# VHH binders against Programmed cell death protein 10 homolog (ccm-3), part 6

Target 1, 215 residues: Programmed cell death protein 10 homolog (ccm-3), of Caenorhabditis elegans (q17958)
Amino acid sequence: MNEEGGYLGAMTYQCLYSPVMEKIKQQHRDDPRASLALNKLHTALTTCEQASPSFLYDFTKVLLDDSELSVNLQESYLRMHDTSPTNDLIVSGYEQNADYKELTKRAIELRRVLSRVPEEMSDRHAFLETIKLIASSIKKLLEAINAVYRIVPLTAQPAVEKRKREFVHYSKRFSNTLKTYFKDQNANQVSVSANQLVFQTTMIVRTINEKLRRG

## First folded at step 16 (VHH)

Design q1 (from p1 with E110Q)
Fold by OpenDDE, look of step 17:
Structure q1 (fold): chain B 215 residues (1-215), chain A 125 residues (1-125)
Amino acid sequence: as target 1 above (215 residues)
Amino acid sequence: EVQLVESGGGLVQPGGSLRLSCAASGFTFDSYAMAWYRQAPGKGRELVAGIDSGGRTTYADSVKGRFTISRDNAKNTLYLQMNSLRPEDTAVYYCAAYGSEIDLYFEYMQSPDYWGQGTLVTVSS
């Protein structure tokens, strides 16, 4: 079961820390010591997050507060989905499967198009176009999910179906939030709903990946 | 009372053309997004084409390039120009109205506010 308050924690590493680590890696690509240090840091961060859910989110919040930086993390994470690494959506060994490849592609596309929401929501015309794309992307992802059932073990299908239901639920919630936005102009609620949808996108793919890996 | 009344259906040969009309009354037509749906025998109802209040259109892949949805707000009428008709286009065609553009975009998760009674289109040699 998904906790509504935990979706930001779940995306903290992927949206914030992972890109930074990649950037540092590139800056120090010729330094073996730096590479080793980054690996240690990655291991440490991952270990902490596993030991304490949302650890990195909490750490980040404290860091921002102590630095006296006021950051809208909902909007920031949403924007960061455009350029964040997508390795969290990939499982090795299935890249040659057409249905799986389509699933990954559609998940990435949905995450990317949702990242456009903060920038375009102030322009009604542009935003409506983006919403159409989002709606289409969601539909395509659902189709891709359905197709992947061909390679998902039968015993794992209930778990995938559960995630699918949640994804559909948050998709519908997102659409309703958009309708409300055009009435009350509450941008924050749109960001919240969008990030929740991103989270559900990741979760359903993750679930499928885990079942494939263990199958 | 809200009414959507379809017309223009009939029998046509493959490759032929038809123009469907939907006369709307009982609501502010120009503020609504409109759509055409169809239901073939033994199949579910599917979106054929949509047009929002701003005139933005969307089409099912199966009808792209062949069908054109349009609207005349002055006449409170929705149209569907169907060209190059195929036997697989045989269906009852329904007019639908959405109070929100968003509901049209998410039509696979949302229901129209209003439906017509439908008009039968039969494509057969």
Scores: ipSAE 0.839, ipTM 0.926, lowest interface PAE 0.5, mean pLDDT 94
Fold by ESMFold2, look of step 17:
Structure q1 (fold): chain B 215 residues (1-215), chain A 125 residues (1-125)
Amino acid sequence: as target 1 above (215 residues)
Amino acid sequence: EVQLVESGGGLVQPGGSLRLSCAASGFTFDSYAMAWYRQAPGKGRELVAGIDSGGRTTYADSVKGRFTISRDNAKNTLYLQMNSLRPEDTAVYYCAAYGSEIDLYFEYMQSPDYWGQGTLVTVSS
């Protein structure tokens, strides 16, 4: 699997398939056979993605190529986060804990402000204002990660610290990409680095969920 | 040679005011983003306020509403008006410069291009 299929692949079900599945489920909520079938389809899709990472990404890319739709995937994935479900950013079983709740809030905020990037890059002044908001959101998420670090089990702390270091690394790469963008106008690289940062944000929450599951 | 020279520090009672200045030379002041940092004894440096080349400002939550950052590009001078001072504001205050607004916005993960030597502000009853 290529690098793009890794980070975009990890978010494909949540951004593309999950919202459609929930919408269809609601449209057929009074038909128990349809509801049962949709639950089975949901399970099959998630099981397939777990067994073959990036399958849904590859499947989607083939469909788009065959459809002759001209789609900028990097920008499209960013835009979809504006309205996509955010249940992947919840720390399951700890939704009422103040520190985990704050982590979820800041992760959602960052994802949402990053989703605005494709529309705002051409207006330097608007983009600089959005970059300020992104930088502030990253800072607040880092603070939330630090707070969570102090309350996770000792056995989970190394994994959380590792995810924090990766998030910082990709945040720095994003800031450097922004500086380069104002010199060379490479809009696609900004979208790439933004999606990578969304992925790293998701990995923090996923890692915490995994470590808390048997704690 | 780049120089940032702070002045205006001193001893002040709680509730008082001070105005810090930072005289800059050796670089194109107008194109740089500027910031004030502070360092209390035994602690790391923290951002107090920043102002980019276009005049956009940011403030630490602890000083918002009490401190005002400003710049005079004609004089190559950065200012910090500090009102309603508290004992916890006691620190060495540093002037700092960034070559890019991006670096100022992301200040928490990188260091400025240039630092001043600092001016001591003591707030004591």
Scores: ipSAE 0.684, ipTM 0.836, lowest interface PAE 0.8, mean pLDDT 89

Design q2 (from p1 with D61E)
Fold by OpenDDE, look of step 16:
Order: structure tokens, then sequence, then C-alpha cells
Structure q2 (fold): chain B 215 residues (1-215), chain A 125 residues (1-125)
């Protein structure tokens, strides 16, 4: 689950495919056949991913390997988080609730600010500023999670607490990775830790949606 | 031996001002991020203000615009200028040091490397 195929795989559709699908939809907005085809493609991709976890990630890796392109996947995923759709961070059916709205807001903010990491790492001053923003964003998301914890059904509280603990764990890991980076300049490890944090952010919202749907 | 020694606390009327100082020794002061914390009676310790080694500052919302954290590296001293003091500012104020700016930024998850003994600030009419 903590392997690259795990957390990157879980984010592959949202990060890589979803933006492209939306772009193509817009380009073919006046073609009903194209719209239908895109819906079928979406369904097919989703089905494959459900049938085989990390299918799209593996598929993407094969494509890249055959392209003779040298691509840093960790860095690329981070960068793409900046413009990826945010529908996966919405608590469905509760969009008007202030606490759930705040959760979505803070989740989006954290994912966006983390996407800046690759561009800022080479400038110590700029990176420190970004780190401050990330730290603040994490804190605000934690506050939002705590608020949601108080309003979710009692049966959902254990799951929310678990996600919170994992989020805190990976937040601490991220902070430690940053400290190490300023010593060893291992940029890749920062990207890994950042992506893991993005994944944990998504898992919070996903878990809440799952529990509310069952309730 | 690492030492952080706070001074400047005392009794002041609402609306008054105080300036706290923290004299640091036993470590490379200019390389550390510094912070002021406070603990009111019956409450937990909370961050008031922080300043990293580059002079970047952060403040609790409750003190923004009223308090100013600063440092003099030549004197190994941290300061907290407190203006427009309120009764709710009554607390023991502690000086703290972080070996990394990152720990200061993530202070809600991390602890300082060093603490002072604290100085009492009482705001009362």
Amino acid sequence: as target 1 above (215 residues)
Amino acid sequence: EVQLVESGGGLVQPGGSLRLSCAASGFTFDSYAMAWYRQAPGKGRELVAGIDSGGRTTYAESVKGRFTISRDNAKNTLYLQMNSLRPEDTAVYYCAAYGSEIDLYFEYMESPDYWGQGTLVTVSS
C-alpha cells in the first residue's frame, strides 16, 4: 500500500487520465458520438482499475518505458496535482455542510501547495516559504478533519480517526524528509513523501464518502 | 550547557506594554529557529510567535498586530515586544529553540529542542 504502485497507482486516474478526458470532452463537446465514446472509455478504465489495482499506473509505466523518454514519475505526479480535477475531494451529498465544505477546501489547498514542491526545491528561500505554507495547510486540514469527526455518524468515527492518524504519520514523515533534504539534497525522496501525503489527503475524503454512503 | 533565560515579565495594566528578553547560551544561536510560548493558568502551552534563522516570523492569531518577535544574533538574545496587552495575555512566557526551521513550521507536531524556565506576565487592572 505504501509502495510506489500503491499510492501513485491510486492517484493515477485522477492525476493523469482525468485531466485528459476532460480536455478531450471539451474538444469534442459538439459531437454526441465522441461524448458517448468518452463515457465508454471512462467506464472501461475504471473497470480495469477496479479489477486490477494499479492497472492504469502499470499501463502508463509501460507506455513511458517504450517511449524512450526519461520521466521522473514522482515529480511529474506532484506537478500535475496542481491542475487535476478536485471532484475526488468532495464529500458527495454534503456539499452544503460547512464542515464538509471546509474539509474539501483544505484538502484542495494542501494538494495544490504540495504541487509546488518540485519547482521550489532548488531555491532555499523560496522552498522555505513554500514549506511554511504546506505546514499551515496541513494544520488547517487537521482542524477540518477534527470538525468532521464530531459530526459524522458514530459508526464512522473510528475510520475517520484512523485516516487522521495516518495523515499525521505521513505529515511527520514529510517534515522529517524535508529536514533530511536540506542535508543530502535528495529531491526524489521529498517528492515521494509529498505524493504520499497527497494520497493520504485523498484517502481521508474517500473514507468519509464511503462511510456516509453506507450509513 | 544550553541555557535559555527569560526576563522582562511583570505586572502591567490592560493596554500596557512589556518587552521580554531571552538570553541564550551553550549553542549556536544564529543557526536556530526561536519561539515564544505561553501557558495560562489551567490551559495548555501555546505558540505565541516564532522566528527562524533567516528572520522569517510567524504569530498566533490572537497576538497578530500587537506582538513582535525579533532577535539579535550578536547578543544571542530573543525579544518579544508586547503591546496593547489584555488580561487574556496573562501567562508564563517561555523561550524555546529549534535546531531546524522545519520543526518550527511544524510546531504543532514537533517540540523545541530547548526550553527556558519562563517569565510571568500578569495583565490586570
Scores: ipSAE 0.832, ipTM 0.916, lowest interface PAE 0.5, mean pLDDT 95
Fold by ESMFold2, look of step 16:
Structure q2 (fold): chain B 215 residues (1-215), chain A 125 residues (1-125)
Amino acid sequence: as target 1 above (215 residues)
Amino acid sequence: EVQLVESGGGLVQPGGSLRLSCAASGFTFDSYAMAWYRQAPGKGRELVAGIDSGGRTTYAESVKGRFTISRDNAKNTLYLQMNSLRPEDTAVYYCAAYGSEIDLYFEYMESPDYWGQGTLVTVSS
């Protein structure tokens, strides 16, 4: 699979499928036959996602390509983060710890400000204000990562440091893409780099969860 | 040849005021984001205030409400009005220029393109 299938694939269920499933479940909450069918579909989709993280992305892309609908997937995924579930950004079992709570809060905030990028790119004044907010949010997330680094088990510290370095790398790529955008108006590359940064944010929390499940 | 030349530093009593100036030459001042940094003895340089080409400003928490950054594009000059000065404001103050406003917003991971030589501000009785 290509690089896009990696980072967008990791977000496909949460951004695209989960919200639609919840909406349809609510619409049919009083119909037992529909509820049973929707539960079966939910189970199938989650099983498919777990077995092959890029499968739902590939399925969606083939469906859109064959339908000849001209959908900008990069922008669509970004916009969907505004309303998507954020349970993937919670450090399970540590919801009451101040440092892990702060990490979750800052990760959610960064995801939400990045979701505004497609809407605001054509308005220079609004976009620059949003870029200031994104830069501030990245700084606060880095501070939260540093605080968590000091409290994770020593065996987990190398993995957290590696994720922090990757996050910084993609933050710099995002910054560089913004600079070239104001010269060449390449809106798609801004959306690509924003989605990559959302993915890196998710990977920090995922890595911490994986390390904390061990003694 | 790019030059950033600070002036206006000196000795001042606590509670006093100073106005720093930075004369810029050798680049298109209007298109650059500008900043003031300071370095206290034994510490690293830290951002004090920034102003982008559109006039959007940012301030360090320690100076909000006391310091005002401004620019005069006709004179290619950056200013820092410092009021209600405290002993902890004692530092060498540096003028800095960013070719992109993006780098100013991301100052914690980016560097200015150009630095001035600095001007000493001492706040003491």
Scores: ipSAE 0.711, ipTM 0.855, lowest interface PAE 0.7, mean pLDDT 90

## First folded at step 17 (VHH; from q1 with M109L)

Design r5
Fold by OpenDDE, look of step 17:
Structure r5 (fold): chain B 215 residues (1-215), chain A 125 residues (1-125)
Amino acid sequence: as target 1 above (215 residues)
Amino acid sequence: EVQLVESGGGLVQPGGSLRLSCAASGFTFDSYAMAWYRQAPGKGRELVAGIDSGGRTTYADSVKGRFTISRDNAKNTLYLQMNSLRPEDTAVYYCAAYGSEIDLYFEYLQSPDYWGQGTLVTVSS
C-alpha cells in the first residue's frame, strides 16, 4: 500500500476515534481503570495502524457495513475537520516560538476552511468564494513553512523539503480537481482530494515538529 | 492568434498616477479571468491584481487601496488604475489571461494561458 492510502487511516483516527476517546475520557474522568483502558486502546489502535496502513479505515468500513449504515466517509471526514481536535497539529515544546505558532495557526485554518467544501459545493458563487479562501490559506501555510524551514537543522531540511513538495503536489491536484468538478460535478473526487490535502497538511507539520525536536 | 497588448506605461513621479490598459484579441475575453503581474529589476514576477469572469477582484497586499483592476468586456480590455505610486512599484507590468477562475485563485501553483509582452512603469523623482 502506497503512502497515498495512509491518509484514510489518519482521517479515521483523528475524526472518529480520537474524539470518541476524549468523550469517554471525560465521562469517566474519576475512574482510573477507565483511563488505563483508554490508554491501552490508544496504543492498540496506533500499533495496528502502523502495522497495516488504513487498518482503522477498513475496520470502520466493516463496522458500518455490518451495522447496515451507509455513510460517505470521505465527505463525513471532510465535514468533521471543522470540529475535530487539533492536537495533531500542535508543535510540542515550541509553543513560544512565533514561527511555530504561525505554522500551527495556518495549518488549523486550512483544515477548517476545507471542511466547508461539502456544504458550499452546490452553490457556485459561495463555493468560488470558499475556493478563494482555501487558495489563500494554502499560500499562507506555505509561507509559514518557509519561515520555519529557516531554523530547521541542515540535516533535516531534505525531509522537510520532501513533505513540502508533496504538500504542493496535492494542493495543485486539489485545484485541478476543482476545475474538473465544475465540469463533471463529481463531488466525491473533491472530498477525496480535500482530505488528501488535509493529510498532507498534518504530515508537513508533524515532520517539522519531529525534526526540530530531535535536532 | 491570441494577443495581449499592454499600454500606458511610462515615467511618473512618486505620488503620481498611471492607468495601464491591456487589449485582448483572439479568444473569448469575457469568459476568462484576467490579471496584472509585475517584475521589478532583480526580482521575480509577482501577482499585482486579478479579476475573474464574474468581476471578483484580488490584490497584492502591497498595492491594496492604491491600485484598481477593472475590465470592459465590450472592448475586450483590461485596466489597472495605479494611484499613489511609489519607487518600489517600478517594474515591467504584464497582462495575463486564465481560462479558469480556479487557476487565477491558485496562481502561485498554476500558470496563465496567455501572457502579454509587458509595459514598463518607472516611478522616480
Scores: ipSAE 0.847, ipTM 0.925, lowest interface PAE 0.4, mean pLDDT 93
Fold by ESMFold2, look of step 18:
Structure r5 (fold): chain B 215 residues (1-215), chain A 125 residues (1-125)
Amino acid sequence: as target 1 above (215 residues)
Amino acid sequence: EVQLVESGGGLVQPGGSLRLSCAASGFTFDSYAMAWYRQAPGKGRELVAGIDSGGRTTYADSVKGRFTISRDNAKNTLYLQMNSLRPEDTAVYYCAAYGSEIDLYFEYLQSPDYWGQGTLVTVSS
């Protein structure tokens, strides 16, 4: 119900459910009834996620609470982005356009390097190298966003600019959280800010897709 | 009182080399991340190269392979070796200091703690 459910909730199917569904689908690929049932379940879950973005998050949290498993969800979501599908970062219908292709490439790159944070936070040298890569990835994504801004329809430009400003805001919050981490060692807040930045990256591409689809 | 004093600028022909120096005082040089910026006429300042307290370096894409940043902690001095100079490298070059490596890595989001006054580099026939 808290702020965590907002940005994690929006990513719950992609991070937790989609990878498991694909693994189970592959395990039963020779069973047509299992394949049919899994497709129906996929449709139901995605429909539910669209109708209530935090439902699968809340469902999962209740399940974990009842299971007595001690799971750090912030770190878990980050780790899952390393292997999760990235179709949500494609600008549909423009996959061969150089500027949109570059946007997708840089968005995927940032998601991947942010996924490494939980494994590397305890090793200061490795973490500083990863932070350097994250900072470079953010800069390159900003450049890609600027290039896309110039080629989207004029009616879409205000929405893209607003998403860019929000992405910059969360990039600054991430940077400040890192400085605080090296003082107080609060690893959870680093994971929180990293997940928020992943969410903002996804929202940029989603907004562009929506504006290009509407005309 | 913090001071960053650049030197080594001048006029050089395309393809030539220059070495810039920045003498630092008034802070613990070893603990700071250092950077070179440049500002071409009519343009904003841009990062050229950075080096953190642990020796990790970064370079703008336009200068990779041509410029080398280094520091001498015993002399409290930052250097920029500029090779294969081009007319587009013409700018005022500034020394800058950051109290945190994080701020250097995210330089495009925030300002350095300290600036030098700059040294002019002109690349022209």
Scores: ipSAE 0.701, ipTM 0.844, lowest interface PAE 0.7, mean pLDDT 89

